# VHH binders against Tectonic-like complex member Mks1 (Mks1): the designs that were tried, part 15

Target 1, 127 residues: Tectonic-like complex member Mks1 (Mks1), of Drosophila melanogaster (Fruit fly) (q9vym3r434to560)
Amino acid sequence: KRVSLLLELQEGQNFENPNIHVRYYLKAPANTFYEGTPGVDTMQGATATCRNAGDWRSAHLGHCWQVTLLLEEQHHPADLLHLYFEVISIDSWQRERCEGYAHYAIPLTSALPTDSIRLQCIRPLGN
Below, E stands for the ipSAE of ESMFold2; O stands for the ipSAE of OpenDDE; V2 stands for 0.75 times the mean of E and O plus 0.25 times the DockQ between their complexes.

## First folded at step 11 (VHH; framework vhh_8pnl_2)

Design t2 (from s2 with I28T R50Y S53Y N58R; at its last look DockQ between E and O 0.01; V2 from the best seeds 0.00; counts 0 for: loop humanness VH .157 < .165, pae E 10.4 > 2, placed apart)
Fold by OpenDDE, look of step 11:
Order: sequence, then C-alpha cells, then structure tokens
Structure t2 (fold): chain B 127 residues (1-127), chain A 118 residues (1-118)
Amino acid sequence: as target 1 above (127 residues)
Amino acid sequence: QGQLVESGGGLVQPGGSLRLSCADAGSTFSIDAMAWYRQAPGKERELVAYISYGGSTRYADFVKGRFTISRDNAKSTLYLQMNSLKPEDTAMYYCAAEGYVYESFDYWGQGTRVTVSA
C-alpha cells in the first residue's frame, strides 16, 4: 500500500526569542519505508528562520513537504508515523537555543484530517 | 523608534559598585532583546551582558558573576548592576537593542562613562 502525506508547519507562537526555525524528524513505523529510500527509517528537515511578531509573537513558518510511505500487507493501523519537532532560536551571540520540543503521531490511513493541529511545545529544564 | 539614553556612570574605587540605567521611550524595548556593551580606550567594543525578551541572560567571561543585567518593561528601562569593579572595567558603557536583524544590535545609546581607579 502507498500512502502520500502533504505536511505543513504553519506557525510558531509565543516563544521567548523572536528568531526561530523548526527542525523536524519523522520516524516510520515497522514494516514501512519511504519511497525511494527503503533503507532509511528516519526523515529529517528544517524550516527557514522566521521572526515572530505581534502580541502573541507569531512566527509564520509556511513550510511544506511531502512524505510517501510504502506499507507492507501486514501493517497494523496502530503503527503510527511519529513526528518530532525541535524549535530553535538564534540570538545575537550566534548561539542556538532550544525553545522546546513537540510531538505528533499520524495514522497511516488514506483518510487524514484536513484541519490544522496545534501542538504544545515543551521546553526542557536547563536551557 | 525611540532613543536609548544611558545613565549611572561615574568614578569609583576598585571593589566599588555602580548601577547603570538605559531608558527607552520607543517601542523597541518591549519587543526585542537588549544588551550592554563597553569600549575601553584603544580597544574594540565588546559585549558585556545580554538579556532576551523573555528575560534569559548571558554574560561575557570577564563578568564572572560580578554584573547583573535586568529589564523593567513597565518602565522601559534596562539595568546593569556592577559589583566588585576593577580598573580593567574602565570604559564607555553602551546600551543596545535588537532590531529586525538579530545577528546584531541596531539601536545604540550615546554611552555612559565608568572609571574605576584608586
């Protein structure tokens, strides 16, 4: 079975530092692989750097990418595609700061929601 | 765009303390990171302390816990509490605020002079 996903990072909001970008990592479930790269179970990428502005410090990321997975016949619907996000800012010292992490798991079905999803970004202690 | 105005500089003996202030009547203070820089005679301007919009702070290596940067958004004022001052701290101290480009500070005050001498 072939499943194609069009994903978009739309907006970051209310981060401490105004100069942010997002790194993302995709972990494919068992018995699946990315089309064209059967030996790779992890996909990664990053958005452009954006400035957050306004009362809520909204950063309009507008980053889209496509993922195509091939599923084996024994695939179970409970096996999800995991998306991990790391929000990073760069300060005037040219240092990268971790603004936080977020996670989302997607079922690999043909019927996917079209509405936007808001994820909570959690900043680890010590950063 | 507002004007940054430093104050609080002066002459102190080694081991003394000063509190610098930077007032901003503009909108830059409330939205961006701010910093203190200093420039000694014959030397390049160097970063002393940094404070983000959210209040996270960073200090130059020579500070070694002697200085504290803080901001009061209600008063649109940036502060630098300097304790245990040394003759090497003698310099013109400048207030800076970030602009659209975050790799550098775009707005600067005229500076306030700090002299540490016995």
Scores: ipSAE 0.017, ipTM 0.307, lowest interface PAE 6.7, mean pLDDT 87
Fold by ESMFold2, look of step 11:
Structure t2 (fold): chain B 127 residues (1-127), chain A 118 residues (1-118)
Amino acid sequence: as target 1 above (127 residues)
Amino acid sequence: QGQLVESGGGLVQPGGSLRLSCADAGSTFSIDAMAWYRQAPGKERELVAYISYGGSTRYADFVKGRFTISRDNAKSTLYLQMNSLKPEDTAMYYCAAEGYVYESFDYWGQGTRVTVSA
């Protein structure tokens, strides 16, 4: 079975530093194959950088992409597609800083919600 | 900060059984697939068994039905039931968990020693 997902990273909110972008990585579950397109890697990537604005501190990302996965007969419905996000800010000296991480899990065998989803970021300890 | 902690190793006679456990001692990451690896002295580390979050399993050929991997997702705990143990199963056994890259294990325990001696 073939599953196609259309994904969009819409915006980031309430980050301290200007000029953010989001790096993402998708981790497919067991018994699943990624179907690649030449010259395109849809299982990882990054958005363009945009600047936080105003008191609302909303950065519009608008990054869209599509992922196609092939499910084997052994695929278990409880095995989910995992989406990992890292929010990065860039200062005027081109130095990157991690603003936080987020995670979301998607079932591949059932319908997805049509509403936008908000994720809360968490910062790693040990800095 | 999370860390995987193995237990249940020890000395056992050939033909005996052991049950290994692995728990996440912290809650700093989400655990997806998990696995057991082993390393005998002077050998490379090798996969023993793998289990997906949903319970799909894979075993190395040398297991030949003697070991059973299982997990308790609510407790983030991994198990390995080892039966019909042989001297060649003597090794350090490590718990591993998938991190950011598919089938790439980023999180490892310190290991628990299994010795099978006549």
Scores: ipSAE 0.005, ipTM 0.299, lowest interface PAE 10.4, mean pLDDT 74
ESMFold2 (binder alone), look of step 11: mean pLDDT 79; pTM 0.801

Design t3 (from s2 with I28T A33Y R50A S56R N58Y; at its last look DockQ between E and O 0.01; V2 from the best seeds 0.00; counts 0 for: pae E 20.7 > 2, placed apart)
Fold by OpenDDE, look of step 11:
Structure t3 (fold): chain B 127 residues (1-127), chain A 118 residues (1-118)
Amino acid sequence: as target 1 above (127 residues)
Amino acid sequence: QGQLVESGGGLVQPGGSLRLSCADAGSTFSIDYMAWYRQAPGKERELVAAISSGGRTYYADFVKGRFTISRDNAKSTLYLQMNSLKPEDTAMYYCAAEGYVYESFDYWGQGTRVTVSA
């Protein structure tokens, strides 16, 4: 089975620092492969840097990317595509800072949600 | 530029302590970051410690737990508690602030001199 996903990082809000970009990592579930790269388990990318603005310190990321997965016969619906996000800021001292992490898991079914979802970004202890 | 005024510097023996203060007479304490920098004679200015509006702190590698940065928003004052001072810590110490509105908006105090000598 072939499943194509069009994903978008739309907006970040309420981050402490003004210059934000997001790194994302996609981990394919068991018995699935990225089309064209069957030996790669993880897809990764990053958004451009965006300036926070307004009362909610909104960063409009507007970053889209497509993922196409091939599902084998052994695929189980419970096996999800995992998306990991790392929010990073750069301060005026050019220091990279971790604003936090977020996670979302997507079932690889033909019925995919079209509505936007909000993820909680959690800052690890010690950062 | 800014209205930051440093104080608390002076002469201290190695192993001694000092507490620096940075008072803001303006309304700049609503900024995201404040920091302490230092500049030794013949050397470039370097970051010592920084603190965010949320209280997150950052320290230079040479601090090694000896210094503590803190801020009192009610008093519009930034502090740097310096313990276990070393001769290498001798420098002019500057208070700095970074505004949220600007990508690079820094303003500085005039500095306070710290001398560590036996």
Scores: ipSAE 0.005, ipTM 0.255, lowest interface PAE 10.7, mean pLDDT 85
Fold by ESMFold2, look of step 11:
Structure t3 (fold): chain B 127 residues (1-127), chain A 118 residues (1-118)
Amino acid sequence: as target 1 above (127 residues)
Amino acid sequence: QGQLVESGGGLVQPGGSLRLSCADAGSTFSIDYMAWYRQAPGKERELVAAISSGGRTYYADFVKGRFTISRDNAKSTLYLQMNSLKPEDTAMYYCAAEGYVYESFDYWGQGTRVTVSA
């Protein structure tokens, strides 16, 4: 079975530091294969940095991409596609800082929501 | 870095057989999944078969039991036994290996040509 996903990172909200971008990584579930062109990887990447400095409430990202996966016969619906996000800020001194991480998991064998999804970011701390 | 080289292609009559080989001149063969892809003139590249290091296999529907993927981890070699070949199987066949990013095929060979004609 072939599954195609159209994904969009729309915006980031309420980050303290200005000028953010988002790095993302997708982890396909067991019993699937990525279909793609050699040298092209849609399973990871980064958005452009938002350049609306001075407005802390919303940073528009507008990053869209498409991923196609091939599901094997033994693929189980509980095996999820995992999406990992890192939010990175850049200050006036050109210093990069991780503002937080987010994670979302979706099933490949169910209807996907067409509405926007909001994710809370967390900062990793010690044990 | 790993380097994949395919061999074993050629001209065969319909109903004939070929055995494709893919040699790893580097350290690629320890990766969990390897695969064969093909691309016919005027068509997009498509998956033919895949195999894990533990021997679990996947075949595209068009294979219909005619091809067998196998690997020899000791010789760092991937194989595709192709039986009952049809003119539709005419294509460039590529060896691919999973890269450093989980479940992504980032390493590819240059391909070997298979021609099936009457």
Scores: ipSAE 0.000, ipTM 0.091, lowest interface PAE 20.7, mean pLDDT 70
ESMFold2 (binder alone), look of step 11: mean pLDDT 78; pTM 0.789

Design t4 (from s2 with I28T I31Y R50W S53T N58K; at its last look DockQ between E and O 0.02; V2 from the best seeds 0.00; counts 0 for: loop humanness VH .157 < .165, pae E 16.3 > 2, placed apart)
Fold by ESMFold2, look of step 11:
Structure t4 (fold): chain B 127 residues (1-127), chain A 118 residues (1-118)
Amino acid sequence: as target 1 above (127 residues)
Amino acid sequence: QGQLVESGGGLVQPGGSLRLSCADAGSTFSYDAMAWYRQAPGKERELVAWISTGGSTKYADFVKGRFTISRDNAKSTLYLQMNSLKPEDTAMYYCAAEGYVYESFDYWGQGTRVTVSA
């Protein structure tokens, strides 16, 4: 069975630093295969950098992409596709800072919500 | 918060059985993969069993057929049923879970001691 997902990263909110972009990584569950196009890797990537004129509460990203996965017969319906996000800010000297991480998991064998989803980011804490 | 807590270890005779449990005290259990590891004195920590959220499992060669990993996502609990225990199974057993980077286990418990002796 073939599943195609259309994904959009719409915006980031309330980060301390402006000029953010988001790196994303997808992890396919067991008994699935990623169907790739030469020269295109849809299981990872990054958005363009959003620059804000003083409105650091909201960064509009508007990044869309599509992922196609092939599910084997032995695919377990509760095994999820995991989406990981890393929010990166860039200063005027082009230095990168990690602003936070987010995670979302979706089932591949049932209908997805059609509404936008808000994810809470966490910042890595020193230990 | 987010501390994994193992239980169910103890002393057991060779050929006996134990059931290990691991729960997240934070009550927000959304880890992807979970695993049991063990470490005997003088040895490196080694994988015992691995399970996905959907129930796919893998076992180390040395324990396949004797141990069964399972999880109950409704109770936020990971289990290891250990049968036909041998003295070589004596070790600290650790629960591990995949954290915010999907390629590594970032969450570990303190361990529960399993001792197999006559």
Scores: ipSAE 0.000, ipTM 0.137, lowest interface PAE 16.3, mean pLDDT 71
Fold by OpenDDE, look of step 11:
Structure t4 (fold): chain B 127 residues (1-127), chain A 118 residues (1-118)
Amino acid sequence: as target 1 above (127 residues)
Amino acid sequence: QGQLVESGGGLVQPGGSLRLSCADAGSTFSYDAMAWYRQAPGKERELVAWISTGGSTKYADFVKGRFTISRDNAKSTLYLQMNSLKPEDTAMYYCAAEGYVYESFDYWGQGTRVTVSA
């Protein structure tokens, strides 16, 4: 089975520092392969740095990428494609900082979601 | 490195209030994030409240609107206003400040003890 996804990071909102970029990681279900890269378990990428603007400090990322997966015909509905996001900012001292993480899981079925979703970015907690 | 010093802890009855302070006189107080943690006897240290440089706040689930974290950069001080205190809130409370390491706080105070008991 062949599944192609066109993904887009549209906007980051309400981050403290003015310059934002996002690193993303894709984890596919077991026995799933990325077309063209059979030995790669995780796909990764990053957006360009965007400037926050407005009252909500919106960063318009506008980053699109395509992923094509090769799956078994008998796929369990519980097997999801996991997307992990890391939001990185640049502070006034030109230092990179982690703003937080977000996550989204996509069912690899014929009925793929088409609507935009908003994810909560959670800052990591230490002990 | 900055030196964080907590104060304001003490003994209060259930339903009482305390205001904790965390002062840093040894730095410019230019932390990207600060937080209050607590550790009860025999338990792991846990986050209580978090505040960003810009003033955004987050709270642990057990806070339920009872506590308020705030910071005064001009005074180089972090605060935790605690209302409607419960016996379960008894713990050592620590001030934490974020340095360069992303997923952890680099600076910690020695803590101030809060005891809630009838």
Scores: ipSAE 0.005, ipTM 0.224, lowest interface PAE 12.0, mean pLDDT 86
ESMFold2 (binder alone), look of step 11: mean pLDDT 79; pTM 0.804

Design t5 (from s2 with I28T R50E S53W S56R N58Y; at its last look DockQ between E and O 0.01; V2 from the best seeds 0.00; counts 0 for: pae E 12.8 > 2, grease 29 > 24.2, placed apart)
Fold by OpenDDE, look of step 11:
Structure t5 (fold): chain B 127 residues (1-127), chain A 118 residues (1-118)
Amino acid sequence: as target 1 above (127 residues)
Amino acid sequence: QGQLVESGGGLVQPGGSLRLSCADAGSTFSIDAMAWYRQAPGKERELVAEISWGGRTYYADFVKGRFTISRDNAKSTLYLQMNSLKPEDTAMYYCAAEGYVYESFDYWGQGTRVTVSA
């Protein structure tokens, strides 16, 4: 079974620091393959840097990419695709700072969500 | 608060030199610029020099080429090289950095005292 997903990181809000970008990593279920092009890894990447602005400290990321997965016929709907996000800023001294992490898991079924989903970004203690 | 720490101040004779340092503890987030301010006794705090993130510099009129503001990213340190010091340069010197609010400098050090006297 072939499943193609068009994914988009749209916006971040209320981060402490400006000039953020988001790194993402996708983890597919077991016995799942993904189609790729030489030199292009669709299972991980990063957005461009975006400056927070406005009352809600909004960062318009506008990053879109496609992932195509090949599933076995006996694939179980309970086996999810996991999306991991790390929000990163660069400080005055050109050092990367972690703004937080987010996670989302989606079933690889025909009932894929079409609306935007809001994720909670969590910053680890001590960072 | 307490994120910027100035040093290098002291007593110097007219015509002498000092190099001020501002160490960032790592929690200060300057968006666009860092700066040196000074406040003399009985006077208002005034801008001495400013440096943007890209390295553009601005100097107050009274500097007249005597001072140089610079950054060392590897050391997370802001500097003010002061040459040809005058008695009227006597003041408490403060390091400042812009925060998330772009309209003003939000982070300040405790200051380092510079005294120019014969």
Scores: ipSAE 0.269, ipTM 0.696, lowest interface PAE 1.5, mean pLDDT 88
Fold by ESMFold2, look of step 11:
Structure t5 (fold): chain B 127 residues (1-127), chain A 118 residues (1-118)
Amino acid sequence: as target 1 above (127 residues)
Amino acid sequence: QGQLVESGGGLVQPGGSLRLSCADAGSTFSIDAMAWYRQAPGKERELVAEISWGGRTYYADFVKGRFTISRDNAKSTLYLQMNSLKPEDTAMYYCAAEGYVYESFDYWGQGTRVTVSA
């Protein structure tokens, strides 16, 4: 079975540091293949940097992409596609800082909500 | 595509310490789990330690608290702090990363040699 997803990272909110971008990584469940074209990686990437996102402003990202997955016959309907996000700021010395991480899991066999999804970011201790 | 590159191996006396590093030149480090494996001559590779993206760790029984796995996701680097080294720890040490499908380590480095002898 073939499943196509159109994804958009719309905005980030409430970050203290300026010049943010978001790195993302998709993790497919067992018994799944992703379909792509040579030289294109839809399972990970990064948004453009949003300038002036600091001081708790809202950062408009507007990053869209499409992922196509092939589900094997052994695929269990409760298995989820996992989306991982890392919010990164860049200071004036070009030093990258991790502002936080977020995670979202979606089913591949059910209808997705039409409203935007809001995720809370967390920081790992001691990293 | 990114590559995993190990460093920090060398010759050390029994009871000594080494810190291994594994750098990712690309995107492979941002996956869910990473691990250190080792392979002594004539033996199969064996798991030493594993760490998830969120920091959950697992250690093989032979580690007995002597090694500590850690990761720095901002620097795309995996570490193994090895203390109280024994001659039995002599092996090639490999960095491994989980691919786009759970439960499979699909990315491997070339290894760094650790030798523990007097």
Scores: ipSAE 0.000, ipTM 0.204, lowest interface PAE 11.3, mean pLDDT 71
ESMFold2 (binder alone), look of step 11: mean pLDDT 78; pTM 0.793
ESMFold2, look of step 13: ipSAE 0.000; ipTM 0.199
ESMFold2 (binder alone), look of step 13: mean pLDDT 78; pTM 0.793
OpenDDE, look of step 13: ipSAE 0.018; ipTM 0.411

Design t6 (from s2 with I28T R50Y N58Y V101T E103Y; at its last look DockQ between E and O 0.18; V2 from the best seeds 0.00; counts 0 for: pae E 14.0 > 2, grease 25 > 24.2, placed apart)
Fold by ESMFold2, look of step 11:
Parts: structure tokens; sequence; C-alpha cells
Structure t6 (fold): chain B 127 residues (1-127), chain A 118 residues (1-118)
């Protein structure tokens, strides 16, 4: 079975530091493979940097991509696709700082919400 | 092996209730996602319920409406409240947690057995 997901990282909100971008990583469950184009990895990537995100502004990211997964015969519908996000700020010295981490998991065999989803970021200890 | 310890399993009558616990002993990392899995003899391990750090939950279709996953970060404990238990719920129940290393559940418990029989 072939499942195609159209994904968009629309915005990040309530970050103190400016110039943010989001790195993302998708983890497919067992017995699945992503279907990709040579030189393109849709299971991980990063948005462009949104300048002016600091001061609790909304950072418009607008990053859209598509992931196609091939589900093998052994795939169990209760196994989830995991989506991981790291929010990174860049200061004027080009130093990167992790602002937070977010995670979302979805089933590959059930209907997904049509509305946007808001994820609460958490910060690692020691930030 | 794992850093997680499950408890609360046992023998229960059909229609009964159990509350499973999973202790996350002393990790300094904020484990973001946790889940309960189960495995009956001769069957594959299957997801029962999942909870994100933000409190978003997912339940397998076979348990929706009967089980509730929750977590108490102050006590480093994950819970599964199981109500209206059926004989088909008989299995080993495992706690799993996703670490900061992406792409897998990195931490698993040894399991607690739940048996639903008259």
Amino acid sequence: as target 1 above (127 residues)
Amino acid sequence: QGQLVESGGGLVQPGGSLRLSCADAGSTFSIDAMAWYRQAPGKERELVAYISSGGSTYYADFVKGRFTISRDNAKSTLYLQMNSLKPEDTAMYYCAAEGYTYYSFDYWGQGTRVTVSA
C-alpha cells in the first residue's frame, strides 16, 4: 500500500530569540519505506530561517513538502509515523541555539485532521 | 536494558479494571513521547496508546473508550487506566519511551502481565 502525506510547517509562535528555523525528522514505523527521488530526502530537512521571529512574534515558516511511504505486508496499522521538530535560533554571530523540541505521531491508515495542528515545544535540560 | 519499570498487572474478571504504571526512574532528559504496547502469546506486539509531551493522545481502535493514557511528570510516571476489560485484552503490556535520539523508541520496560479470565 502507498500512502502520500502533504505536510506544511506553517508557523512557530512565542519564541524569545530571533531568526528561527525548524529542523524536522520523520521516523517511519517498522515495515515501511519512503519513496524518494534521488538526491532528495523527504524524511528530514529544515525550513528557511524566518527573521523577525523574536519578541514573541509569530514566525511564518511556510515550508511544504510531500512524503510517500510504501507499507509492506507486515505493517501493523497501530504503528505510527513519528514527526520530530527542533526549533533553532541563529544570532548575529551565526551561533545556533535550540529553542525547543516538538513531537507528533500519526497513524498511516486512519484519517488525519483537516485543520492545522499546534504543538507545544519543550526545551531540553541545559537548553 | 530499559530504564522503565511497569507494574499493576494481574488477573481480573471480564468487565473489571486495572491501572498500569510505568516508572521513569530519574532521567534528566524530558522524554517527549511515551506509549503502551501489548503482546499476546503467538501474536505481534501492537500499540495500545500513545501520549506526547504536549498531552496529545492516540488510542488503537480496539481500546478506544475503555483505556486512558496519562502521565505525571512530577512523579516520572506513565499510567494506563484500563476499564471494561475483555478476555481479548490478555497480554504482556510494555511501556516505551522515545529518547532525544530521534527515529525510535529507545527505552522499553520488561512488561507486566494482564490476564482477563473468569
Scores: ipSAE 0.000, ipTM 0.161, lowest interface PAE 14.0, mean pLDDT 70
Fold by OpenDDE, look of step 11:
Structure t6 (fold): chain B 127 residues (1-127), chain A 118 residues (1-118)
Amino acid sequence: as target 1 above (127 residues)
Amino acid sequence: QGQLVESGGGLVQPGGSLRLSCADAGSTFSIDAMAWYRQAPGKERELVAYISSGGSTYYADFVKGRFTISRDNAKSTLYLQMNSLKPEDTAMYYCAAEGYTYYSFDYWGQGTRVTVSA
């Protein structure tokens, strides 16, 4: 079975520092492979750095990427594709800071939403 | 680890409705993806509906608009409103939550039985 996903990071909002970029990591479930990259356990990437603007400190990321997964016919329905996001800012002293993490999980089904969703960024202790 | 407890199952006639509930005593309910699965006798467990921590929903093809998954974070409760039930919907229905490792749904309730029969 093949599942193709077109993903987009649209916007970051309400972060303290003016420059934001996002690193993302994809973790596929067991016995699932990324098409064209056999043996790769995780897929990763990053957006460009965007400047915050407006009252809500909106950073327009506009970053799209495609993922195609190959699944076994006996794929366990409880296994999910996990997306992890790390939001990184640059402060006025040009230092990189971790703003926090977000997470999104997707069941590998044909019933995929087309609407945008909002994720909360959680800052762990010590960051 | 939270304990998931399903309720609301029962016997209904074709075309009837049921509302399933799943109570979670876990502290991370609001940040976890949740789902409903079902398992009919002699069949594999299958996804019915999924709801992300952000509220995005997914439905299996067989649902066809008949079911609605929702969550109440204040009550730490997951719901499945099932309308226009069919005999083929007969199954044990399970509530599921993401595990600590974030690889799969690792926490499951004991299930609630739904029987659709004339």
Scores: ipSAE 0.013, ipTM 0.301, lowest interface PAE 8.7, mean pLDDT 86
ESMFold2 (binder alone), look of step 11: mean pLDDT 78; pTM 0.797

## First folded at step 13 (VHH; framework vhh_8pnl_2)

Design u1 (from t5 with R56S V101E; at its last look DockQ between E and O 0.01; V2 from the best seeds 0.00; counts 0 for: pae E 16.1 > 2, grease 26.1 > 24.2, placed apart)
Fold by ESMFold2, look of step 13:
Structure u1 (fold): chain B 127 residues (1-127), chain A 118 residues (1-118)
Amino acid sequence: as target 1 above (127 residues)
Amino acid sequence: QGQLVESGGGLVQPGGSLRLSCADAGSTFSIDAMAWYRQAPGKERELVAEISWGGSTYYADFVKGRFTISRDNAKSTLYLQMNSLKPEDTAMYYCAAEGYEYESFDYWGQGTRVTVSA
């Protein structure tokens, strides 16, 4: 069966470098297929870079997109869609730095929460 | 990094129950799925049950509602409640945790033996 997900990356908070964007990658579970238009890929992408217009510690991203997956009859309900996020800052020299990683997994066959979800980022060692 | 330690195995009669626990002796690397696997002598290791960080569960068909996986993220502990045990359930039971990459179980315990003797 067909499952459509509407996703929003709303904001990032408390990053050392406030000019961030988020790269995302979705990993579909077994027995599912991404359904899309040629030349369009909703299973990965990036937000626009948030500028810090004030002294706020919050970066507003406001990135929305939709993913449609076709679940085969063999699909097991406990096999999850995995969402991976990489938070990237850009300095004044236009160099990218990884500020952290986050992950979230969702079921494709259960009702999803309608409230926002807060993910904690893990900063890579040696950064 | 982490060191997983299983406990709760033992000898039980058919129809009996056991509750397996898997505790992290250190800090776990993963905030992803955890799972129970089992391996009987002469067989390949097979998935028994899997549970996500958020609590979504998956059970192998042979479980047939007899086992329940759960986790306590605050205590870094994974559980498997096994009811209505059968001799076919006799195996070494392992807990496992995913690392960063999906479907890559990077961390394993040493296992606990479950024996169901007729």
Scores: ipSAE 0.000, ipTM 0.108, lowest interface PAE 16.1, mean pLDDT 69
Fold by OpenDDE, look of step 13:
Structure u1 (fold): chain B 127 residues (1-127), chain A 118 residues (1-118)
Amino acid sequence: as target 1 above (127 residues)
Amino acid sequence: QGQLVESGGGLVQPGGSLRLSCADAGSTFSIDAMAWYRQAPGKERELVAEISWGGSTYYADFVKGRFTISRDNAKSTLYLQMNSLKPEDTAMYYCAAEGYEYESFDYWGQGTRVTVSA
C-alpha cells in the first residue's frame, strides 16, 4: 500500500526569541519503507531560520515536504507515523539553543486529516 | 546594566594602532548586524564599520582599508582593528547592534574614547 503525505510546518508561536528553526524526524511503523528522491531525505530535515514579522510572537516557517510510504499489506490502520520536532533558536552569535520539543502521531489511513494542527512545545527542564 | 561594553580605547600617536573590543553580555537573538560608530567633539555620530550576522562587512569611505571589523562568536565579542590612525580619527567609539524588529541600531554601548595626538 502506497501512502503519500504532504506535510507543512506553518509557524511557531510564543517562543522567547524570534530567531528559530525547526528540526524534524519522522518514524514510520515497522516494516514500512519510504520512497526517496535522490539526494533528498524526506524522513528528516530542518526548516530555514525564521524571524518574527509583524506579530513578534509568531515565527512563520512555511516549510512543506512530501512523504511517500510503502506499507505492508498486513499493515494495521492503527499504526501511526510519528513526527518529532525540535525547535532551535539561534542567537546573534550563532549559538543554537533548544527551545523545546513537540510530537504528533498520524494515522496512516485513507482518511487523513487536512486541517492544521496545533502542537504543544515542551521545553526540557534546565533550558 | 548595558548589554554592550566597549574597551580598548586610549591615547596613540599618529600612525599608531588600536584594537577596540565590544563584549556582548546580552546575546540578543534578533540582531541582524553589529557596527562601530564614532562621534568626534562637535560632530554628528557616524558609521565606521558594519558586519552582518552572516559576516558581510561595510566600511565608511574615510576608513580606506585602515580598519577591520570582525567577530568572535565564541567570545561574543566584536572587534575593530584600527591601523594607521590619524588625528581626525579622535572620537568616542561606540559599539552598536541592530535588531530585526527595528530598522536602525537600537543597542548601544557606552563607548570607548580614542585619542590620536602627537
Scores: ipSAE 0.217, ipTM 0.655, lowest interface PAE 1.8, mean pLDDT 88
ESMFold2 (binder alone), look of step 13: mean pLDDT 78; pTM 0.788

